VHH binders against Protein AAR2 homolog. Designs and how they scored, part 13

Target 1, 357 residues: Protein AAR2 homolog, of Caenorhabditis elegans (q09305)
Amino acid sequence: MGGALPPEIVDYMYRNGAFLLFLGFPQASEFGIDYKSWKTGEKFMGLKMIPPGVHFVYCSIKSAPRIGFFHNFKAGEILVKKWNTESETFEDEEVPTDQISEKKRQLKNMDSSLAPYPYENYRSWYGLTDFITADTVERIHPILGRITSQAELVSLETEFMENAEKEHKDSHFRNRVDRENPVRTRFTDQHGLPIMKIREGYEIRFQDIPPLTVSQNRVGIEYSDRLYRLLRALGGDWKQLLAEMQIAFVCFLQGQVFEGFEQWKRIIHLMSCCPNSLGSEKELFMSFIRVLFFQLKECPTDFFVDIVSRDNFLTTTLSMLFANVRDSAHAGDDLKKKTAQFKQYLTNQFKWDFNCD
Short names: E, the ipSAE of ESMFold2; O, the ipSAE of OpenDDE; V2, 0.75 times the mean of E and O plus 0.25 times the DockQ between their complexes.

## First folded at step 1 (VHH)

Design f13 (framework vhh_5c3l_4)
Fold by ESMFold2-Fast, scan of step 1:
Structure f13 (fold): chain B 357 residues (1-357), chain A 120 residues (1-120)
Amino acid sequence: as target 1 above (357 residues)
Amino acid sequence: QVQLQESGGGLVQPGGSLRLSCAASGFTFSSYSMSWVRQAPGKGLEVVSDIYSGGGSTTYADSVKGRFTISRDNAKNTLYLQMNSLKPEDTAVYYCAKRYDLWGESYDYRGPGTQVTVSS
């Protein structure tokens, strides 16, 4: 063996790969999985040889926003999605359990129409997603089964009217709402602008983390209590926090989802403001810097120069993390050393200055 | 494609010296910590030495500390191991290894190895 994936795992991926049928998807359109996207050919019907585990599938037609989904593929699974050209989205089509063997046999006859999973990038993908589990996907994924790069926004007034119409259509309500005296709902903010929200069922169900206010002069920042509350909300499983960070990052990098970028920043900021928990949560902080290392390594340099570096978020926030770990009476020597190595890597790789604590 | 190619091994007398080199290609060498790892007959793999991506931080196994020196030339994509005061116990296949991450928890590539034999 060496530093490559174990031979047993490589053989398993080859022999026990999963299938994705993506039926009716337009020719010459973008289709991608994980690290790779390409323009579809006339005969494209999906993917073969997908390694078991979590993957992100995404697509777009000319000038349309990306849409995608996370799925935890089981060995030999056949997942079926059907493209709807009118709605410009996909729909689930379940394969009955008793028909799986026959369906798998039929897949061999359409092998030339199935693109192979890009194995050359699997190790990098694993490094970005190794905390994500089926439970993570179930917790976070939108109820309607898809992630869109542009938010599906609706005004509060429009949502109220749609719900009223749906109730009228769906029920034989004998005490119907009195249209002469409707309940007054506030539809505008303090400035008279419509209150907008993500349409129900389309939201990515991230944990509620307070909005960012990043400042190097915020003396006395200590958010360990907020971290502990968040960990309790996650059932005490700190790995689920890092899994959420990984989902947020993939949504932002591959899905082009703004909400993913915001959640990713909120998690980094929270982790950078917890000096009192560096000892008690050592494993979490050690794993956090490893997760962040792989994420920053995989980002295009141009993206971080133009978007993240200009925002100053990472340099400001990580300066706080580095100072907190360096100066901690609670952090052990192993965390201090690995954090110093990470700081030096970022300084060398991105030319960032972290002396602004 | 990532490639690591070791050279400089051979037969040497106890107390002698050898210098191993590892030519790296297919990745941004200057961004990764590198290691020398060895396997003696009938033993498991032993990490001999690690060097940080920038070259400033090094670690050594107790068995070789004070006798071996790891170094790198990021401009040439080359890793080195200077081995002095060699002992029969240093007989092993020596592998150049790329760390998967900065913290030494795993490796994602290693070279084919070079044999070092220390005998009279």
Scores: ipSAE 0.007, ipTM 0.399, lowest interface PAE 9.2, mean pLDDT 80

Design f14 (framework vhh_5c3l_4)
Fold by ESMFold2-Fast, scan of step 1:
Structure f14 (fold): chain B 357 residues (1-357), chain A 121 residues (1-121)
Amino acid sequence: as target 1 above (357 residues)
Amino acid sequence: QVQLQESGGGLVQPGGSLRLSCAASGFTFSNYWMSWVRQAPGKGLEVVSDIDTGGGSTTYADSVKGRFTISRDNAKNTLYLQMNSLKPEDTAVYYCATSPFYEDSYGMDVRGPGTQVTVSS
């Protein structure tokens, strides 16, 4: 815990807090924003004094998985969500412009039912999210406006049937095609089990980065071409790659979303396998180390025992990063120094051994 | 360009008090969050306290909460740490640091040479 915030952000926190109304949410249920969660009381109706910028809101009832969303709060904004007991999720409610003044008066009357934003942890939250922008959220957030800790899965057969019901012509076409192949084997894997995918609109829209394998995690691998393709897909904005790394981390840490953990690992592995771009992408690599430092600093030490494999993905992958930067003809002295300092920090703080052959 | 110079350290008995000062130059002090960071012999850096630009918001490590008070005087470009009820485990070099968010640094960007605090019986 020890990072300072930009003065501009601090000034905003004092003057321009936002509101979240979370109506109809059950008592004694988990509700959280950013670093803190609570069990809701009988009077709970939402939050006040939310700093402008990106925040992650999440909740769960006793037997349900955690569900949440990212939102970029504007100064003085009033965001309204209503809990639906039947669907066990929240729904948006728009506040018309002509009703804003009435809504603000209602907020004053319900002040005792609004919990204040936990400012004591805002510095730490800012350090985990400072590359995330409204554009980042719009690009990555699920179309249906919520992130669920358990994947919303659908079989290929169910998806096919749902689409066929909505489009009568499509159903007739598929009936003809089915004569050519056994329909059951089209919807089942080689073992006869249903082929599953994430239901459309529920997926977190991360960039497509190739999956990790043991052979891909070897020293001497060069993926600069993959990095350049990824940066091109992001419009050349390397800050959006780090923003995605930050969203992936928050999805995993706060949202309990396993796909966030996978994307976070894929980004770290990619960044650790690009020795030929260490000079041309110096700003990206310097900022990558800073982002990763804040992420690892804010994790409890048991985080790595409970979640990272016993073979320790981080020690193996970061050993590759450290060797690549140390031995690089492309990396400048500043990046080499910063990387060596980071290695020393991790060795001292976590007792990790990076002398793997 | 940023320069920080700590002072006020010394030898003190358990239960005693010290006030550390940090003189800042080379930047607009009133625009920066400031931190006190310490390093005990054989240990890593520990963030002791943080203070916002106006002095209205402060945080403390659990080890010093209730005993230490951070403050600042923007007119004098000076940061302070009032240390009360000192314990032997408070023995460390104390550093004044600017926010790593404003610097190209990945952690506590310790800028000053530090001031030694020794608490002994």
Scores: ipSAE 0.000, ipTM 0.174, lowest interface PAE 13.4, mean pLDDT 78

Design f15 (framework vhh_5c3l_4)
Fold by ESMFold2-Fast, scan of step 1:
Structure f15 (fold): chain B 357 residues (1-357), chain A 122 residues (1-122)
Amino acid sequence: as target 1 above (357 residues)
Amino acid sequence: QVQLQESGGGLVQPGGSLRLSCAASGFTFSSYAMSWVRQAPGKGLEVVSDISSSGDYTTYADSVKGRFTISRDNAKNTLYLQMNSLKPEDTAVYYCAKLTYGWDSDEYFDYRGPGTQVTVSS
């Protein structure tokens, strides 16, 4: 239930909230944080009263692809980003520790140029991101420091040629390599199409999760071993798996990033194919259902709901989850009750049909 | 505008029966799970029973299992609670609620009616 925060919390946030200075960003362009975006005015210079914790900031110019970043704000932090009109992206500007007091004094005089954080959505945002930590952001965030909605793709052949030219500082080297080595055929897939990859430094560093498998093709699917391997890769911290699910979802929903949608689906599919771990990983599965509940309840958009419904993924995959929990000898009554309630909520709210196998 | 209106409350002797009704309007009743929630004098809010949108699934608080029956008529946009073998402990204001699943508690509701008083006393 969205609504205004109590005055006591607003006062706390005003005193302890963080600031984002977003300097030089064009007027009449999209700027957003978390659930809310708007067109910037002439005076816009950033945000004030940002609650401590992880937030997602994004922007776009003239319907260009969204560009954004995750940041874990500390109480009273001042984060400075400078917009570069030529590259159409932002750059970090460090504030020396000894200048923080002076910068805070200046911010008081800039108050009318700073938009307040949209507090009416903070509770919903917290429910969407409560597993994400600074460590999660550092692990997953692109090395380049930004997340782009349109993937920066490069062919393997192009990357090879760029690297060859860079190493030799000689454009004639490229022509020699093309002529002397039939490497061209090594850069195409089984269908004869160029093998593409995300340009180095732009990739969101998600965990490698097995590709989606349709239950009708593999009856008796059991991926608990894969889940255990993934948890081991995360240092045994199951909360980091849910944090990754939350990052993937925010990347998809707010960042409009297709790779986020793919990773989100892979995690849901993996969790739906682990009947043997429902007892031993009870806390993980309870929290997984909670995370998915908030993702579907708190921030549905027409675009999101339509895309997800047309893909038929959730109805098919969650049917497997619901059947696995219902039929489990190892799942406790609490997990079975919450899963049945969640199934009924989805059936009621979205009119989805889970009676398919 | 979502509107829920409860009726059927009153004074009844221990061991007696009472049937509550809730008339719903302003939303597609058949698409939402519904709940009966009560508040006894000096106590917090207690979820008594809930029912799925279709009516095929129901749950009950342990305090009322075997005595209360929740049901719905989607054609009439009406929710019912049949209360049998009433006890003084059932004395409360009973509210009809549009059920919203919440994780921080067993059950949530995003809207409730004004309530109907049930008093069980000799």
Scores: ipSAE 0.006, ipTM 0.220, lowest interface PAE 9.9, mean pLDDT 79

Design f16 (framework vhh_5c3l_4)
Fold by ESMFold2-Fast, scan of step 1:
Structure f16 (fold): chain B 357 residues (1-357), chain A 120 residues (1-120)
Amino acid sequence: as target 1 above (357 residues)
Amino acid sequence: QVQLQESGGGLVQPGGSLRLSCAASGFTFSDYSMSWVRQAPGKGLEVVSDISSDSSYITYADSVKGRFTISRDNAKNTLYLQMNSLKPEDTAVYYCARGDIYPYSEFDSRGPGTQVTVSS
């Protein structure tokens, strides 16, 4: 009916909400948090009343690719970010504690310059991010503290020369003396163009989910073995796998990051191909369906119309999941019921056909 | 119009018990799954328990397994949560929620909540 937050929640958030101070960011530029983005006004200095927990902040100037970051806010925290007008990105160094303390004393004078957190979508945001923790962010976030929708690329030759120069003066001299050797051909592709890669420290540190390799020596390898190896790499904490799935989804949906979309698909495919794990990893599969439900609910119906066909990744992969759970002797009744409800939801909302095997 | 009204909250000593009730009206109660959701001071929402329309599927959060029991009476349009061996960390506002698949989806409705405080 009303859609308004209860007064006690509003009072709590006014007193215990977190702040983001974003200093020096240009006017008439895109700024967003979680579900909402807008063009900054001339007085914009940041956000107030941010709920404790993980949030994704992003921005763009002059229609440039988005840049952003995840942060796990504590109650009453003041996070200060500075915009570097020369590099057109966030300042690399953390803001000193004494400067943060000074800004805290000035908060009352900045209230009219701070936009309130958009609470109307917070419940949905929680459903997209409830497995993400501070540890998840530290593990996955790029070392340089920002996520870019367009990868920061470096040529293989430039990286080689920079690394050689940093490590040894003698090494760099030797490499230059050896410039006559065929090492130069290793820096160009078959078209004579420089080989490019993501610059060190800019990559999102997702877990490796390699394609299943089938050879005579590995005939009969199960997808469940890949899942068990991945869980072992995560210290046995299956919640971290779902947290990574949530980070990947937010990266592609809000961050417009291609690698997030690819990792999200790899996780869904892996989870959909593990019939032997449905009993032993029941809690993981129950929670996986819940995570995926909230993610697919947030995708606009018109967005799916452009990509949905009988050969679509989601319809094909989820058909495998539904068949595996339905046909399993070891998937408990609760997982079977929840999976059937999810299949019915997708069929009714998106008109997808999961019986076209 | 969907209406959900919780009751039964209060102050209780650690190790004590409380039973929460939720009276539902404005919809066919027996057609919907129901949930108990809580929010502790300074924390996000936590789904503590779910129950299907026919009680054939029941689940609990790890934090409450073995201590809480969800049940429903479709003839009385009432949802219950029996809370035993209460701990200080169970202190929260408890909400009754209606849902088809998950209790805090966009089509869910919830009540105004009832406060549970576990303290000496």
Scores: ipSAE 0.012, ipTM 0.226, lowest interface PAE 8.5, mean pLDDT 78

## First folded at step 2 (VHH)

Design g1 (from a04 with S53R; framework vhh_7yz9_2; at its last look DockQ between E and O 0.01; V2 from the best seeds 0.00; counts 0 for: pae E 10.4 > 2, off the site)
Fold by ESMFold2, look of step 2:
Structure g1 (fold): chain B 357 residues (1-357), chain A 121 residues (1-121)
Amino acid sequence: as target 1 above (357 residues)
Amino acid sequence: QWQLVESGGGLVQAGGSLRLSCTASGRTFSSYAMGWYRQTAGNEREWVAFITRGGSTTYADSVKGRFTISRDNAKNTVYLQMNSLKPEDTAVYYCAAGDSYWYDESEYDYWGQGTPVTVSS
């Protein structure tokens, strides 16, 4: 629903909200925060009244892929990004502590060029991001780059040449020849195409999902050991697993990054195959159902049909989850009720069939 | 405070051309960005074209290459030249003025009364 916000809410957000200065960004280009994006007008210089907490900011010029970042805004914070037209990206600027008062005065003069945060969908945004913390962002966010589908790529050959040049400058020259693994084999795939990787520091630092290990006594699909090892890698904090699921989804939905979709699927698959953990990890599984429900509810219809549902991943994987919870001797009554309600919702809303076995 | 007045609408054959004008009274609009919108019965208004204070132009995909927006700040007038008209261009056309961070309809302060355009097959 649109329209004007109540005056008391506007005044509160003006007094207590954060600022983003997005300087030098071209007009008639895409700029967005959280759920909403717009084409920029001539006077656009940034945002005001940003609620404290984690937000995803993104932009695109012409038809270029989006580039974006997560940031945990503090109350009254002034974040400054300057657009660089040569590199077609933005750069950080720190505001020295002794210049904060002058910068705030400049903000008052710029008020007509700062667009207000789109409050109308903030509570829904919280539901997509409520497990994400500043520490989560610091752990996962690329060190050097931005969140984009056009991640900085290098060929293995280019990386080899750059490393050789660096070694030449830093130490005595050494000629290393690998006669067992010729250069061409090391730099091409099975089809003869150059092998590409993301340049160091530009990758989204998703947590690795531990590999499946076989057990002679294992009956059926059971990934509880993988879940345990993953939780240990996260310092025992199951909330960080759901935070990563939320970051992965936002990277896919708003950042248009396929790697986010793959990590999102890996987490759902893992969680759907842990029948022996349904009792001991009750809060994690209850929260997982809520997170997934909200994510599926917020998908645009075309995006959902064309991308999320086309390979039956969710129907196949969630069929396993629903059966595991229903049949578990370990799962509590409230988890069983909630998953049954969730199954019914998906069946009615999307006409999915969860009986494929 | 001041009003926008559209003119130049009417009936035209498919493939024909028409030029719309929007004139401000009371103040100069050299300080404003200007836009054209259109509306068919039972639908929300659709953005058509936009021109900045500096003269840069942007168009909806459905009219790109056929419509041209321009402005004459000395006459407080913005124009929409519509060429190669199609029956689906039939609508009431509105001009708007405002300072905005976005090209969102809610950001415009002033709207005209509209001028009807009918394109017959």
Scores: ipSAE 0.005, ipTM 0.303, lowest interface PAE 10.4, mean pLDDT 80
Fold by OpenDDE, look of step 2:
Structure g1 (fold): chain B 357 residues (1-357), chain A 121 residues (1-121)
Amino acid sequence: as target 1 above (357 residues)
Amino acid sequence: QWQLVESGGGLVQAGGSLRLSCTASGRTFSSYAMGWYRQTAGNEREWVAFITRGGSTTYADSVKGRFTISRDNAKNTVYLQMNSLKPEDTAVYYCAAGDSYWYDESEYDYWGQGTPVTVSS
């Protein structure tokens, strides 16, 4: 569905676009940016003509887990990554400012080995990520700079031992924790299995959604208080909430990260259960509907089926949203119209029934 | 019903300046990206300028350096300052509001009725 950019914009991007050098990446492997992936050739060295802004780069070697990263590219920027075959990941290479000109010259010589940014997909990407800022990426991106479909898990015991070793650097505590044969299982579940968690620094740092507080006077499902607490946690910037929703969706869609899907659902559920906020946060809700519409519209059919098949979440949750907006005395006409159109679109496209029993 | 109303069109001499305004009736102006298009009789509508919700601007090559698009969210208004006008700038100018993608007309949800601009030689 991605329309081609106007020629004048293409020319501009050609002159001012950013570069990603991805050195040493194996051939016949999956490499992608934003909405497009392909199998790499023997001469693949990276990408050219990347438009300024936030992008998601991802790759996978054969049957290995997909790994990726978000990056806010600047005009004319040259980002250099090196593939490490042994660790099966990429490493950052800093390019000193004084060497940028030289690198640019080198890039001209490498032009045939650089794939152009797929502008046919840029429309879709832009629509799906327009709230994501550099600050958003900095806030949410794993500290170690990688988003992986299979995060490294570590036992709580291992983590505990590692931390103990750090604290006791002066003490000969050679407790060589044999990671392959952990002797000590201090942290086990009800079945006696070690409790595992994502290693520190590898987790996507999504904002925690505040828990439900029991209010005696609340008729029905009303999460406006939770929404406001969340917005406060985000510095009062509702755009960051939608940015997070977009990042979560991309992490799931392109990164194949299940946690992205979970956060995405949590946000949608929260937003669908806030009838008392429909007036006071009208801009948020207008944009929320837009974001969700684009996500569902641009989602591949197969992917969409997977989303829908999972416990009828979308149908149920959106039914609540549609009912809340319809019945709201605070929702403006524009929000009602937009929501009605969205409902109609989904009904026509997917034959969903949103009638709340 | 959310409506866009353009104003400021008229007759101007070549080399002159004109400022167009487009005012939205709704309260959710800040939720929309805004664009200006122009159309001459018998031709397709041409994209002129775009401004994002955040205020980032983009221009067609034909008007770059001469036209400036801006917005005032408090007034629900988008502006097009047109300087160094040329006869080829003669057209009906339309304001549009949409979600994000600026150069595709189908992506805009709302359009104004247009304001005519005539640049005499």
Scores: ipSAE 0.062, ipTM 0.568, lowest interface PAE 3.4, mean pLDDT 85
ESMFold2 (binder alone), look of step 2: mean pLDDT 79; pTM 0.806

Design g2 (from a04 with R27F S31D T52S; framework vhh_7yz9_2; at its last look DockQ between E and O 0.01; V2 from the best seeds 0.00; counts 0 for: pae O 8.1 > 2, off the site)
Fold by OpenDDE, look of step 2:
Structure g2 (fold): chain B 357 residues (1-357), chain A 121 residues (1-121)
Amino acid sequence: as target 1 above (357 residues)
Amino acid sequence: QWQLVESGGGLVQAGGSLRLSCTASGFTFSDYAMGWYRQTAGNEREWVAFISSGGSTTYADSVKGRFTISRDNAKNTVYLQMNSLKPEDTAVYYCAAGDSYWYDESEYDYWGQGTPVTVSS
C-alpha cells in the first residue's frame, strides 16, 4: 500500500478510514504521524483516512520537547484529542457511540481542515511496525498515555512524600512539603544530589532485560538462558520481542526518546550473543535479521551517523552475531545465508568492518 | 496491472558482456527497490544485485566487480550490466520489485518472466 493510492482506494479510505481530531493545536507547530511530519497551518484540525492499525502520532511546539502516542486505530474510528495550551499537552475527549454518526457529519464540514494520511510512507511504516500489535501497545505504552522526549523527573523524596500524603489522607497533618525549600532530602546520591526517577505513569514499560556489557572477548559469550527468560516473560511469544524492538526504534526515531534507543541496543545485543539458540529459535532470528535490516535501511543517513558516532556498538555487536551464526552448528543453511547477505549489505552500503579479532 | 519485462538476454562467449533491461509498468517505479535474481534448472533462485529506490547498490560476491546494477526512473527501467561473463553465469535472469528486503525473494512484490543468459566456454 505504498505510493499514490488509486482513486477507488482513496474513496474507500475516505469512507472507512479512521480520523484523528486534534483540536486547538497551535499553528506553525510540528505535527506528525508515522514517517511524516509537517508544520501546521491555521486551520489544522487533524487527520483523515488513517488506515486501521497501529500508528505513532507526535507533535512539538517550537523548541518544546516532542510528545506522542501509539494508537491502534480501528476502521471508521474517530479519535479526538484536545490541545491544552497551558499544560502544553493533549487531552483525551471521548465520543459517545451514539454521537459517532453526528460527528462523522461534522467531519465532512471540516474536511478542508483535515490532512490526509500520508500513504506515500505507509509501506515504510508498515515494514517498521509489522510485529506491533494492540497488545504490544497496551503492554508498553505509558499509563498516562504520552511518550515524551523529555520525561518528567521526580525525586524519590517527593514521591515518598506524595505517597505518605495519600496514606494519611485522614490525618489533618498537611505536611506541606515546601517543594521550593525541601528541608529533608532522604534520598541522595553519593554526591548529595537528590535521586531522580521518571514519575510513575510516564515511563515506557519496556520489558526488563538483564544488563548487558559488550566484552572484548567475543568468544564464549552465551546469553541463551537470558533470551529464554525474556521470552517466558513475554508469554512465550517471540513476536512480542520483535514488536518491542520495533516500538523501541520508533520511540527513538520519531519520538526522540533516548530510552527507546537504549532498549533497542539491549535487544540487539542480547540477540547477538545467543549462539545456542540459533537452531531452536530459528524463526525468531530470521525475523530479527529482517527487522534490523529494515530499520537500518529506512533510517535517514544523518540518523545513521548518529548511531555510529555514539559508539561502535552496532559494528561490534553485529560482528558477534555474524561470527556466532557462521560458526554455529545449530544454525540452518537458510539462517546462515540470510545473515551472510545481511553482513554483505552492511559492508557494501556502510563500509563497516565486521572482522572479529 | 503491474508488469516487469526483462530483455537483453542471449548467447555470449566467455569474457563477453551483456546488458539486461527490465521495464516496469503499473506501479510507481521510483518508490520501489529493484533486484536481479538468476536461476538455473534444478537450483534455487539466487540473488544477484540490488538497487534501492534511492540508488544505493549492493551485489552478490559472485558477481561483485563484474556486474553493475543501475536504474532510470524516467524510463521506469532497471539495468544489469554484465561484464567478464563466465559459464557459471548461465541462468535465467529475473527482475524483481519490492520495498526493502532485497535478499528475501518473498519480500518482493513483483517479478518478471525472466530472460535467459547463456555463456559459452
Scores: ipSAE 0.013, ipTM 0.302, lowest interface PAE 8.1, mean pLDDT 85
Fold by ESMFold2, look of step 2:
Structure g2 (fold): chain B 357 residues (1-357), chain A 121 residues (1-121)
Amino acid sequence: as target 1 above (357 residues)
Amino acid sequence: QWQLVESGGGLVQAGGSLRLSCTASGFTFSDYAMGWYRQTAGNEREWVAFISSGGSTTYADSVKGRFTISRDNAKNTVYLQMNSLKPEDTAVYYCAAGDSYWYDESEYDYWGQGTPVTVSS
């Protein structure tokens, strides 16, 4: 039934493609890259012919929640991960630079165990990830864990006890606790339940959206100050804001991580409420429309109906965006045209009503 | 050029048995996983059984316990032993071959032309 690449493309990907060795991963388990996943066969040891750029790799054992990672592959790169059956996760294995040529020779002997990258979805994937860079991945990716819906949670009491043990091991002097006047620490919420948090180093490091300042004398909804503070936090690089929007979407869509959906919504809401920025930040807003268009176009139908559209977030929030651009004295004609075309697409494709009076 | 040639189909009474064979040529049979699929008129092709290059087997729930897939690498042949046949097993049966790094049917490289099986009551 198809799926074979033309010989010219196969040769190009062979010469320029990257490799992922995924060693020791059990057969009959889920393994995927980008949009496509499979049930692993007995000879599966990884992927070949991976196009240079950012990809999301993920797996699942015994129908457990997915675990995954982003990686920016360089042309010809050899990335090695080794599955740890006891911990049920994968670990990095470095290839020293003086051993790369020998490793490439070993890859030739493994060729029948390396599955080719699924080229049919690459163009769409690139459109969903094109702002993401290696620096973006390093900034956002969890330090200790992987991208997963299984939150690594601890209670405040447990974290306090672990930190006390760590501090004791590192100290040359033991501080005595006054048992007659102990400091009482609150470890429960208003209902008496343990307060829980994500264990340090395991969180996806999404950028915080700055809060509203109470002293701004502005009528109506205007978040341009929040946008400018966020851009400053990102080193003035507006492309990194869209890169985070793209990572957040992939974390939600492929990684099945709800925090990705929440960050995606926060970014869309912020961008939709900045009428005073529509002139000065024209390229950011033009690019934002393109990024969002591709994200909504590529949503699977069941996923979209069940999750993305259920709470009216998009219709309510994008109504603000469309009105702000239409009515702006600052926005140029090309932004107004692009936004109107996007509105028409959404109305036709999803039967959304943005003209509520 | 590659070939997958099915044989052993035909007419059989309910409760009876048939053994399907699929002989491969034009590729290295021992490197390939093999599968059996079936299709009735007006329906999508459905998976029946799978055997990896290393001999591991899996079956659709509808045939588990009644059908057995096996392979003989020396003869480049995969077999489907079908016991306790039911009228619902009536279909055209297809042999397929694919690399063993994915078990998914959409990843099979080679398909046979099919052999009809009719189970009468």
Scores: ipSAE 0.087, ipTM 0.511, lowest interface PAE 5.2, mean pLDDT 82
ESMFold2 (binder alone), look of step 2: mean pLDDT 82; pTM 0.832

